# Designs tried in a protein design chat: VHH binders against Programmed cell death protein 10 homolog (ccm-3). Part 27

Target 1, 215 residues: Programmed cell death protein 10 homolog (ccm-3), of Caenorhabditis elegans (q17958)
Amino acid sequence: MNEEGGYLGAMTYQCLYSPVMEKIKQQHRDDPRASLALNKLHTALTTCEQASPSFLYDFTKVLLDDSELSVNLQESYLRMHDTSPTNDLIVSGYEQNADYKELTKRAIELRRVLSRVPEEMSDRHAFLETIKLIASSIKKLLEAINAVYRIVPLTAQPAVEKRKREFVHYSKRFSNTLKTYFKDQNANQVSVSANQLVFQTTMIVRTINEKLRRG
Short names: E, the ipSAE of ESMFold2; O, the ipSAE of OpenDDE; V2, 0.75 times the mean of E and O plus 0.25 times the DockQ between their complexes.

## First folded at step 19 (VHH; framework vhh_vobarilizumab_d1)

Design u3 (from t1 with D61E; at its last look DockQ between E and O 0.87; V2 from the best seeds 0.81)
Fold by OpenDDE, look of step 19:
Structure u3 (fold): chain B 215 residues (1-215), chain A 125 residues (1-125)
Amino acid sequence: as target 1 above (215 residues)
Amino acid sequence: EVQLVESGGGLVQPGGSLRLSCAASGFTFDSYAMAWYRQAPGKGRELVAGIDSGGRTTYAESVKGRFTISRDNAKNTLYLQMNSLRPEDTAVYYCAAYGSEIDLYFEYLESPDYWGQGTLVTVSS
């Protein structure tokens, strides 16, 4: 598995498959058979991903290759983040806690604003405005992380701090990538860095959930 | 040599106004994003306002509606109009320059390229 398979693979179900599942669910809301089928499919996909990490990512790539579709995966993932379900950004069991709710809110906001990158990057002015929003969103998420850090069990604090450091690292990387983009116009690197930042965002919530469940 | 020289600070009563200036030299002023920071006694330095090379502005929540950042590229000067001043606005105010707008937007992760020496603003009755 390459680096891309790592962070994109981890987001594949949530980003690509989950939205489709929701669409089908809505289209067939009055069909019990369809509902049953969707449940079976969900279980199967989840089982496959658990059995083989990044399986769905690999499956998707093979499917695209065999269909001879030329798709920029990085941009596609970013765009899909706009409409992806957000259940993966919820701190389970703590939905009523103000700090955890804020964390979820800011995580969702960051993922959504990052999804605008592919559409906005070709217009300097529009892109700069979007970058300002992204920067603001990152700052707010950091504040939310700090708040959560203060309320999680002591045993969870090191893990939260680690995720925060990683998030900061990739935030800085993202900002540097943006500066470079305005010089070399390499859009692909911006997409890569943006997706990595989305991944780090999800990892924060995932880590918190894992620690709270074990505590 | 790069220089940022702040002026306009002083003692003012609550509700009063001040206008700070920052004279810049030694670099291409019009291509830099500029910002005002302040540091109150016993507190950390915080962003007050920023303005990028395109004139886009940002403000700390505490100063929105009261402070206005502006720039005159022909004069290589940055300004901060401060109205309705409050005791909590008392601080040393610093001019800062960023070579990239991106760094200004991400100022909480990045440091300015250049700093001024600061000018003291005291708001007291």
Scores: ipSAE 0.859, ipTM 0.923, lowest interface PAE 0.5, mean pLDDT 95
Fold by ESMFold2, look of step 19:
Parts: structure tokens; C-alpha cells; sequence
Structure u3 (fold): chain B 215 residues (1-215), chain A 125 residues (1-125)
């Protein structure tokens, strides 16, 4: 699996397939044959994804390559985060804990402001305002990660610290990509870096959930 | 040679006001993002306020509504108007410059390109 299939693959079902499946289900809600077919398709897709990570990403790329549609995958994935489910950012079983709740809130906010990047890149003033919001959101997420670090079990602290370090690394990469963008106008590299940062945000919450389940 | 020279510091009573100035030379001032930092004795430096080349401002929560950052590009001068001063505002105040507005926004991950020598502000009764 390639690097793109790793970070985009991790979000493909929830961002792309789940919303489409729900829309088709609603369009044919009065047809039992359609409902049965959709259930079978859902099961097949999720089974394939579990057996082979990034399967849905690879499948989507084959379909797009064959369709002759010109789709910018990086920008499309970013835009989809605005309306995609955010249940992957919830710390299960701790939804009422103030520190975990704040982590979820800040992770959602960062994902949301990053989703605005493709729309706003061509307008320098609007983009700088959005970059300011992104930087503020990253700072607040880091503060929330630090607060959670202090309350997770001691056995989980090394994993949280490692994820924080990776998140900081990708935040710096994003910042550097922005500076380069204002010189070379390469919008795709900004979108790549933004998606990678969304992935790192998700990995923090996923790691915490895993450690709390095992703690 | 790049220089940032702060002035306007001094002793003031709580509730008082001071206006800090930073005279800049040796670089294209109007293309740089500018900031004020402060460092209390025995503490690290912290951002107080920033202003980018387009005039967009940011403030630390502890100073919002009391401090105002501004710049005069014709005079290559950065200002900090400090009102309603409190004893906890006592610090050395530093002028700082960023070559990129993005580095100012990500100040918690980045460092300024240039620093001034600082001016002492003491708020005491």
C-alpha cells in the first residue's frame, strides 16, 4: 500500500462510501429489493476493507482512472471532511470527561478548518485568515493533547507522546508547505499536507481509544 | 545590519498606561510580520501581540482589551499601547520580526528571524 493509500485510505469509507450508501438507501427506501442489495454491498465493502486495508481507496482510484473523470482526490477528501461523520474523533466511554471532550472538540475544529483550504487558496486574504484559524486550532489541539496526556494511564503516556511528536512534525511540514505555496503556487502539495495532518489528528484519538480499551 | 530598538519602558503604577515603540532598520519593514514578546524574571518569553504585514492582529488572552499593537510602515516603527497595567505585566518586552506571516501564526512552532534587546516595564506601587 502506498503512502497516499495509507492516509487517504484510512478515511475513505467514512468520508466517501458511507454517505453515498446512505443517499442511495434514502432514494430507494420504498424498494425492498434495493434495500437488500445495499445491505449486501455494505457487508461486502466493509469485509473487503477489513481484510485488505486501503481496498476502498484502491478501488475508488481504479474507478476514477477508468471513468475519465478528472477528480482531484486530495482536494475532494479535504472538502468531504466538512460534512463527514466525526465519530472517529470521540473517545468512547469518556464522552462526558472534560479533557477528552475538549480533545474531541478541538480535533473536529481542526478537521473542519482544514477542509476549507481548497476553496480559499486562490484568494490570498481569505487564505491567510484561514491559515491563522488553522494555526490557532493546532495550538488548541496541542493544549488538549497535553491535558489528556496528564490523565491517561501511565502505560499509555509513551504512545500519546509519540503521537503528539508526529502531529507536531506534520504541523511543521504543513507550515513549510504553506510558505512554499506562496512562492510556487503548488496547491496540490498544500492539500496533501493538510490531509496528512487530518490523518495524524485521527491517529491521536485512535491511539487513545486503543490504550483506554486495553488499560 | 538588522536592528530592532525598543523604547518607552519604565516604572508605572497599577492601572497606568505605557506606550512602547520599536524602531526597525536593516530590512523591508512593511513586508515583515511583527510581534511583541515579554519575559518575566525567571520565566520564558511569551507572545503578547502580533501584527502581520496586512494589519491582521492577534493577542494573548491575558492582554486582550488592554493592549493594542499597531505599526507605522512609513516610520518603520512598531507600537504597543498598554492600558490598565497590572503587576503581572512586569517583564522585559521584546520586539520581534518574522519574514513570513505564517511563522507568526505558528509562533509556538517557529522562531522570529530578529529580536530586539528589550525594554523593561515595571508595574509596582
Amino acid sequence: as target 1 above (215 residues)
Amino acid sequence: EVQLVESGGGLVQPGGSLRLSCAASGFTFDSYAMAWYRQAPGKGRELVAGIDSGGRTTYAESVKGRFTISRDNAKNTLYLQMNSLRPEDTAVYYCAAYGSEIDLYFEYLESPDYWGQGTLVTVSS
Scores: ipSAE 0.724, ipTM 0.864, lowest interface PAE 0.7, mean pLDDT 89
ESMFold2 (binder alone), look of step 19: mean pLDDT 81; pTM 0.829

Design u4 (from t1 with T58Q; at its last look DockQ between E and O 0.86; V2 from the best seeds 0.81)
Fold by OpenDDE, look of step 19:
Structure u4 (fold): chain B 215 residues (1-215), chain A 125 residues (1-125)
Amino acid sequence: as target 1 above (215 residues)
Amino acid sequence: EVQLVESGGGLVQPGGSLRLSCAASGFTFDSYAMAWYRQAPGKGRELVAGIDSGGRTQYADSVKGRFTISRDNAKNTLYLQMNSLRPEDTAVYYCAAYGSEIDLYFEYLESPDYWGQGTLVTVSS
C-alpha cells in the first residue's frame, strides 16, 4: 500500500461511502426494506475494511479506472469532507464533557474549512482568507487538544502528546506547502497536505477513544 | 541592515491611549507581513495584532475592539493604536516582520524573520 492509500484509505468510508449511506437513508426513510438493506451494506463494507485495510480505497480506484472516469481523488476527498458525517470525531462516552465536546467541535470545524481549499485556491484573495480561517481553526484545535491532555488518564497522555506532535508536524507542512503553492501553483500538493492534516485530525480523536476505552 | 525601531511607549493611566510606531528599514517593507507582540513581566511573548501585506488584520481576543494595527508603506512604518488601556496591557511591545503572510497566519507555529528591540508600555494609576 502506497502512502496515499494509507491516509486516504483510512478516510475512505467516512469521506466517500458514509455520506452516500446517509443520503440513501434519507431518500428511503419511509422504506423499511431499504433500511435493512443499508444496514447490511454498512456491515459488509465495514467487514471488508476490517478484513483488508484500505480495501474500499482500492475498490474505489478500480471502479473509477474501469469506468474510465478521470477523478482527482485528493480534491474529491477534500470536497467530500464538507458533508461527511462527523461521528468519527466524537469522543464516545464523553459527549457531555466540555473539553471533549470542544475537541469534537474544533476537529469538525477544521475538517470543514479544509474542504474549502479546492474551491478557493484559484482566487488569491479568497484563498488567503480561507487560509487565515484554517490557521485559526488549527490553533483552536491545538488548544482543545491541550485541554484534553490535562484530563485524560495519565496512561493516555503519551499517546495524546504523540498525536499532537504529529498534528503540529503536518500543520507546519501544510503551511509550508501553502507558501510553496503561491510560488509554483502546484495545487495537488496543497490537496495532499490538506488531506494529511484531516487524517491527523481524525487520528487524534481515534487515539483518545482507544485509550479511554481501554481504561 | 534590517532594523525595526519601536517608539511611543510610556506611562499611561487606565483608560488612556497610546500610539506605538515601528520604523522599518533594510528590507522591502510593503511585501512583508507585520505584527505587534508583547511580553508582560513573568509571562511569555504573545501576539497582539498582525497585518499582512494586503492590509488584512488579526488581533488577540484580549485587545479586540481596543487596539488597531495599521501600516504606512510610504513611510515604512507600522502603527498600533491602543485605546482603553488596562493594567494588564502593561508589557514590552515588540514589532515583528514576516516574509510571508502565511507565517503570520500560522504565527503560533512560526517565528518572525525580524524583531524590534521593544518599547515599554506601563498602564498604572
Scores: ipSAE 0.875, ipTM 0.934, lowest interface PAE 0.4, mean pLDDT 95
Fold by ESMFold2, look of step 19:
Structure u4 (fold): chain B 215 residues (1-215), chain A 125 residues (1-125)
Amino acid sequence: as target 1 above (215 residues)
Amino acid sequence: EVQLVESGGGLVQPGGSLRLSCAASGFTFDSYAMAWYRQAPGKGRELVAGIDSGGRTQYADSVKGRFTISRDNAKNTLYLQMNSLRPEDTAVYYCAAYGSEIDLYFEYLESPDYWGQGTLVTVSS
C-alpha cells in the first residue's frame, strides 16, 4: 500500500490517460481545430508526467476522492489493462526478432490474464482456472526472459538478471497471497499483488529498451 | 505415514507405450493435487503432468498430446498413460502430492509436500 503511488503511478498514463485521449481524438477526427487542441493537451499531459512522475496519479486520486465515486483503485487499474494499449511492451527496433517478439507476446498475455482477477475472484472455480492460466503465463514469460538474456549485449545482462529476480520475487509473493486469500478472502491484497506483478512485467521490457538504446 | 509407490516402469522401444501407476496412502487422496515428475540423468526433476483435486490437468509441452494423467479417487491411485515414447522420455518418473492446488500451478516456484521413490522408464532401440 505505501508504495501504491509508485507502481500504480507508473501505469496511470498508459492505463487511463492515453486510452481516453486516443478515444477523444478519434471522436473528433473530422474537426481539425479540435484535433490540434487535443494534441496540445496530450503533449501537456506527457510533459507533466515527465516533470513529476506521480502527477497524473495524484491528480486522478484527488479527482476521485472529491467526486464521491466509490472506486476500488486496485481493481480498476487491473480491469483497465484488458483494453489498454500494449505498445509499452514492444522492444523497439527489434520487432522482427523471434526472441524479443516472444517476450512481448508473453508479457501481453500475462498482463491480460492478470486483468481478469477482479471479475473472477468471487467464483472459486473460475478463479482457479484463471490462476492456472496466470501460473502458466508467468512460466512462459520466464522462459522468454531467459531467451532474451542470452541475446542482449553482455553489458545489459546484469540489469536483465536483476529484473528477472524481481519478477520471480513478486511471482512468489502473488502465489503466497493467493493461498492466503482462500483462507481470509482478502480480495484487496490479491489485487495489490497482481498490480505489482504487472508493474514488474513492464519494468522488464522498459529496462531492455533502455539498455538497447544505450550506446 | 504418507507413502507414494510408483509402478509400471520398464524398457520400451521408441514409439511404444507404458502406463505408470502411483498407489497413495497416509493422506486424504481426493483433497490433494497430484503430479508426475521425471528426472533424466544429470538433469533436475521436471513436471511432466499434474492433476488437481477437481480434475484440472496440465502437461509439459514436450509430452502434450502423448501423455495422459488421470486419477482414481476410489483406489487412491494416480496414473500416467505414456504413448508414442521417445528416447528423450528416458528418466526416473516420480509421483508427487501437493496439499495446495496453488503450489501445483506454480510448480516451478514451489515444491510438492510428498514424493515417491521413482520408477525407471527407458526408451531405447
Scores: ipSAE 0.720, ipTM 0.850, lowest interface PAE 0.7, mean pLDDT 90
ESMFold2 (binder alone), look of step 19: mean pLDDT 82; pTM 0.835

Design u5 (from t1 with L104M; at its last fold request DockQ between E and O 0.91; V2 from the best seeds 0.84)
Fold by OpenDDE, fold request of step 21:
Structure u5 (fold): chain B 215 residues (1-215), chain A 125 residues (1-125)
Amino acid sequence: as target 1 above (215 residues)
Amino acid sequence: EVQLVESGGGLVQPGGSLRLSCAASGFTFDSYAMAWYRQAPGKGRELVAGIDSGGRTTYADSVKGRFTISRDNAKNTLYLQMNSLRPEDTAVYYCAAYGSEIDMYFEYLESPDYWGQGTLVTVSS
């Protein structure tokens, strides 16, 4: 997926809105009315997103434009991945299963380390260290995916395999993009590739959740 | 012609030590990331340790704290100091070279540019 509105759109609520929702929730933790309002807002936002894919992404862009804020969305999304809630990376109903827990753990780890890319890429030494961590994290996530593959229902295995293949594809693309970056210093492409990898990571967990609910 | 020639393998008892060497020639050694791999009988080849052109090292979890990878660019030689050897360390050990250190970091998705012929390490009581 190369369309920004696609992979960024799919991550917009979790990456941008969910953290804000949590912050507001904490700020108003002693106000039941605020809690109710947040629930309504959540429902409204998710309803809109379901009705119109990437609606929140578009809404955000308009908001930024109207506010005359110039924001590098790719970089911003990456940075936000560092603190975004991780509930979307949990295999629901299987939180105590060791393999699913490991999957969640490694997914979170990868998303967090990828969030370091914008900060580190301008320092070759620091960036190489980060790349090593990313590479390690990807490897561990792949191992976790393989473990999950072995325990999911047989009917779910094809979907998990597909997600794994795509994840591997975008991992390779990320690696290649990094090599290119050290030649052309195109930071934007690194951010794009990193966000795409984050997206593929979330899709793994999402797919598993969907298949387990149906199975 | 590019050559990677491993040496230092042999039979050792559990708890023993060995030092492997890899003599490189035919390419600009100091600009390459180097790695040690091993392959046990009936198993796949796995990364043991890597060292990039800047001297940054990476180790497999199974060998951390026991093995040390190093390089001497002046001698075009890669080393693997193996301490506290275990029977499960028994394998043919291969030297590998990566033109890109990123490829070495992602070695599980990529392939080395060059391979050595390997040296056998047998850990047995």
Scores: ipSAE 0.871, ipTM 0.929, lowest interface PAE 0.5, mean pLDDT 95
Fold by ESMFold2, look of step 20:
Structure u5 (fold): chain B 215 residues (1-215), chain A 125 residues (1-125)
Amino acid sequence: as target 1 above (215 residues)
Amino acid sequence: EVQLVESGGGLVQPGGSLRLSCAASGFTFDSYAMAWYRQAPGKGRELVAGIDSGGRTTYADSVKGRFTISRDNAKNTLYLQMNSLRPEDTAVYYCAAYGSEIDMYFEYLESPDYWGQGTLVTVSS
């Protein structure tokens, strides 16, 4: 559970709260009092996210549990990545650098193809085609990570290498989960593994951003 | 005992064609994903093409549009049709087998279960 709140928690604001806030703000665009209140709520949510990365996930979980709604959170989070903002995958201040730009491109592509998993899983042939695309996307992202490794400051290289090792580890876990899925049809574990891989992709870019700020 | 035996290599001029074959035995061929790899002098082995048990194919960018992988499950044979050959295609070509098509798609993370001995293809004037 703590692990789930870690990787899903890290993406909860971006995938769920940010787009919901924008939709509600648009629905009340003609009401200045509602607009002011929604801006205050937006600020409070971002403050909570900064102070405790799993808070919004925990809040959502309690809300759903108390309502007794049956929601497949793992699949829902994956689907949300199809349309969620991707600003967390930008290497700030280096948007025009070819290698960092390629890293961002490949990270976005992987996130998008992983978002297709929940809707594709029941059709073996279609799912195998999507798995081909996922595997190709992971390979391209690894190549982009290697290119970035060569251009980051020497002091940042150990952290990038550590994140690459974690990404490879979770890529292998995803591959193994796919193999067991075709035997036991346990769809939830595929979604769990896919979300963990999305999280690891985000952590690569976050780590690079942190290291480039520190020098 | 599992065996993969490649044939069809040789010397060919640039622009020419070759067809490689891989005769497989000792496993249930139609349930395996199959692949061709190549190794040029001084380089590591690289995936050239793969075909899973359902006939889905994948190709390295460098050969796409020029090479065609195919399989004949009744004859337990894997093929690679190589057209418009270039000097950079010169390599030892290996047949490989994967017990899981997932492992073939993730070939950069996984190894084949079985390898052939290789057949030399030389593209030179």
Scores: ipSAE 0.758, ipTM 0.885, lowest interface PAE 0.6, mean pLDDT 90
ESMFold2, look of step 19: ipSAE 0.738; ipTM 0.873
ESMFold2 (binder alone), look of step 19: mean pLDDT 82; pTM 0.833
OpenDDE, look of step 19: ipSAE 0.861; ipTM 0.926
ESMFold2 (binder alone), look of step 20: mean pLDDT 81; pTM 0.832
OpenDDE, look of step 20: ipSAE 0.861; ipTM 0.927
ESMFold2, fold request of step 21: ipSAE 0.745, 0.730, 0.755; ipTM 0.881, 0.880, 0.885
ESMFold2 (binder alone), fold request of step 21: mean pLDDT 82, 82, 82; pTM 0.841, 0.832, 0.835
OpenDDE, fold request of step 21: ipSAE 0.865, 0.868; ipTM 0.926, 0.927

Design u6 (from t1 with S53T; at its last look DockQ between E and O 0.84; V2 from the best seeds 0.80)
Fold by OpenDDE, look of step 19:
Structure u6 (fold): chain B 215 residues (1-215), chain A 125 residues (1-125)
Amino acid sequence: as target 1 above (215 residues)
Amino acid sequence: EVQLVESGGGLVQPGGSLRLSCAASGFTFDSYAMAWYRQAPGKGRELVAGIDTGGRTTYADSVKGRFTISRDNAKNTLYLQMNSLRPEDTAVYYCAAYGSEIDLYFEYLESPDYWGQGTLVTVSS
């Protein structure tokens, strides 16, 4: 598995498959058979992903290759983040806690604003405005992480701190990538860095959920 | 040599106004995003306002509606108009320059390329 398969693979179900599942669910809301089928499919996809990490990512790539569709996966993932369900950004069992709610809110906001990158990057002015929003969103998420850090069990604090450091690292990387983009116009690197930042965002919530469940 | 020289600070009563200036030299002023920071006694340095090369501005929540950052590229000067001053605005105010707007936007992760020496603003009755 390459690096791309790592962070994109981890987001594949949530980013690509989950939205489709929701769309089908809505289209067939009055069909019990369809509902049953969707549940079976969900279970199957989840089972496959658990059995083989990044399985759905690999499956998707093969499907695209066999269909001879030329798709920029990095940009596609970013765009899809705009409409992807956000259940993966919820701190389970703590939905009523103000700090955890804020974390979820800011995580969702960051993912959504990052999804605008592919559309906005070709217009300098528009892109700069979007970058300002992204920067603000990152700052707010960091504040939310700090708040959560203060309320999680002591045993969870090291893990939260680690995720925070990683998030900061990839935030800095993202900002540097943006500076470079305005010089070399390499859009692909911006998409890569943005997706990595989305991944780090999800990892924060995932880590917190894991630690709270074990505590 | 790069220089940022702040001026305009002083003692003012609550509700009063001051206008700070920052004279820049030694670099291409119009290519830099600029910002005002302040550091109150016993507190950390914080962003007050920023202005990028396109004139886009940002403000700390505590100063929104009261402070206005502006720039005159022809004069290589940055300004901070401070109205309705409060005792909590008392601080040393610093001018800062960023070689990229991106660094200004991400100022909480990045450091300015250049700093001024600061000018003291005291708001007291």
Scores: ipSAE 0.864, ipTM 0.926, lowest interface PAE 0.5, mean pLDDT 95
Fold by ESMFold2, look of step 19:
Structure u6 (fold): chain B 215 residues (1-215), chain A 125 residues (1-125)
Amino acid sequence: as target 1 above (215 residues)
Amino acid sequence: EVQLVESGGGLVQPGGSLRLSCAASGFTFDSYAMAWYRQAPGKGRELVAGIDTGGRTTYADSVKGRFTISRDNAKNTLYLQMNSLRPEDTAVYYCAAYGSEIDLYFEYLESPDYWGQGTLVTVSS
């Protein structure tokens, strides 16, 4: 699967499908058959994605390609982070631990401020203010990752360090893309880089959850 | 040649005030984001305050409410007003310049383009 399907695919259910299914569940809450069917659909979609990474992304692309709709996917995914569920950023079983709680808080905050990029880009003053907030949020998330590194089991530390290095790498890519944007006005590359950074944030929490579950 | 020349350092009592200046030459001052850094004895260099080309400012948490960064583009000069000084503010203070304000915002990942030679501030009874 291509790189876009990798990082956008990883967020497609939470950003696009989950909100739609929740709306439909609410519309049919008086119908137990609909509730059971929607739970089965949820399971089927999750199973398909596990068996074929980026399935929901590919399915969405086929729908859009076969429709008369013209949608900027990169910007759309960013905007949807503002209201999408954040349960994927919780360290399961450790919700009351101060360091893991701080990691979750900072991950959510970064996701939220990155979601503002598409609407702020054309206003230089507003965008520079948002970039300051993004840079501050990245710094705070890095500090939270460092704190968590100190408390995870020793067997998990190499994986956390690897994810931190990837997050730093993509943070630098985002910074460089911003500098280029103020010269060439390539708005799409800013959105691409922002989505990649959201993906890296999710991967940190996912990796921690996996390592804590197994040991 | 690019020059950043700090002045205004010295010995001051705790609770006192001091005003640092940085005279810039050899580059287009109003196109650069500017910053003050400090390095305490035995410690690494840390950002104290930054100001971009549009006048947007940032401060380290340890100095918020006590220090004020400002710039005068007509005089090519950067300032740091330091009030309510504490012994832990003792450091060499450096003027720094960034060609991109993005690098100032991401200072924990990036380096300034130019550094001054520093001016010593000592806060002691």
Scores: ipSAE 0.733, ipTM 0.869, lowest interface PAE 0.7, mean pLDDT 90
ESMFold2 (binder alone), look of step 19: mean pLDDT 83; pTM 0.846
ESMFold2, look of step 20: ipSAE 0.720; ipTM 0.865
ESMFold2 (binder alone), look of step 20: mean pLDDT 83; pTM 0.844
OpenDDE, look of step 20: ipSAE 0.863; ipTM 0.927

## First folded at step 20 (VHH; framework vhh_vobarilizumab_d1)

Design v1 (from u6 with L104M; at its last look DockQ between E and O 0.77; V2 from the best seeds 0.79)
Fold by ESMFold2, look of step 20:
Structure v1 (fold): chain B 215 residues (1-215), chain A 125 residues (1-125)
Amino acid sequence: as target 1 above (215 residues)
Amino acid sequence: EVQLVESGGGLVQPGGSLRLSCAASGFTFDSYAMAWYRQAPGKGRELVAGIDTGGRTTYADSVKGRFTISRDNAKNTLYLQMNSLRPEDTAVYYCAAYGSEIDMYFEYLESPDYWGQGTLVTVSS
């Protein structure tokens, strides 16, 4: 039941560890011993993450703290989504279906507008314009989720409904965090809540893909 | 006592224009985000347009390009200019106020702090 920390491992793996491991794999693609070692490392990291949610985030933060680097991982992850691949938001096998295509479009849009938060926070007028875009994007994504709900198999509807409820919950938490931010200037909490919303958006599409494969 | 009093409603032909006003009192008007809602017979209320304290606006897709929201902070008055009216625009129009513009932008998750009593707009040939 630990909702606040459940996304950190996923974001750290997606934004940092997966690309790094793929780069190292390519650098040693002619060495099967390196491939075997990288597989073992992957397994160890996933085992640690399963045993302790947010392990990859905590591990990375300790490394950065010990290195005396001043890096804000929450803001960094948001910025990375501006240019990151979006294949994780595709509903596989249904790319030409209008409702699934719209879901993908709105999920990408929300991820990208949330990625602008760290850049915009210091200018109140610019930030309010970005908040307007975020709120509009959340509304459009909710509409797209509703449309998809009506066309998924009946056996998938409860899972989609659950993901919609979670997304609404985190959307409300995000809006409340924004109101608090204009009082206390806690930029980190805004970035935390934005990353939580990015994660929930990804989980909607992932859940739909899983249910369409299983029937 | 907070009061929001709408005026300017009436009967108009399709394609016509109408301008609604909302006179506000009992609160610091220029500190509030303001909005127009409408409710057609047998339907729920829906946001038509909103304007925040800095003049930033938002519109429902169904009215973009036809309706213009504006405010006059010196007169504590909110306006809605409605052009190219259609029969589906027939509704009671309500003035609404939000203490936080964040809540106005997230209107599908939040409620206004104050409501007016409404003014009827009928678009009929």
Scores: ipSAE 0.722, ipTM 0.875, lowest interface PAE 0.7, mean pLDDT 89
Fold by OpenDDE, look of step 20:
Structure v1 (fold): chain B 215 residues (1-215), chain A 125 residues (1-125)
Amino acid sequence: as target 1 above (215 residues)
Amino acid sequence: EVQLVESGGGLVQPGGSLRLSCAASGFTFDSYAMAWYRQAPGKGRELVAGIDTGGRTTYADSVKGRFTISRDNAKNTLYLQMNSLRPEDTAVYYCAAYGSEIDMYFEYLESPDYWGQGTLVTVSS
């Protein structure tokens, strides 16, 4: 498994498969058999992914290779983050908590604004505006993470802090990658760094959610 | 030698106005993003306003609608027009320069390349 298989693999179901599943579900909302089939497919896909990490990513790559479709996966994943479901960021029972609502909101916003990167990169002015929004969004998410400590058990705080440090690290990496881009115009590295940041965004929220569920 | 020299600070009554200036020298001013920071007594330093090389501005929520950042590249000077001043605006105001506007956008993760010595603004009745 290559490096992409890590962070892209972890996002493959939510980013690629989940939206399609939802779309098909809507198209067949009046067919009980279709609904049952979709549930079985969902179970099968998630089972495979759990049994073999990055399975769906590898499966997707094989499909693309066999079909002779040339797809930039980094850019494609970024674009898909704009409309991907956000249920992976939500834990039931905390919907009325203001700090948690803010955390979820800011995480979603960051994923959405990062999805604009591929579209805006070719226009310096537009890209700079988007970068400003991304920077603001990261800041707001960090603030939300700090606020959510109010409801995170003390025993869980070290785990959250670790994820926060990683998030900050990849945020800095992203900013550095942007500076380099304006010099060398390497769009691929920007997409990689952006996707890694999306992954870290998801991971920190997942960590918090897991601790809240167990608390 | 790089220098950022702030001026225009002083004592003003609530509701009053001040205009701060920052004279820059020793570097290519028009290639740097510029910002104003402030530090109130007992508090940390915080961003007040920023302006990138293209003239795009950003403001802290606490000063939006009251403060205006601008620059004159011909004079190598940064300005901060402060209107409707409040006691909570009392602070030492610092001029800062960023060699990359990206660093300014991510100022909460990055440090300026250059700092001024600051000018005191006191808002009091």
Scores: ipSAE 0.867, ipTM 0.931, lowest interface PAE 0.5, mean pLDDT 95
ESMFold2 (binder alone), look of step 20: mean pLDDT 82; pTM 0.835

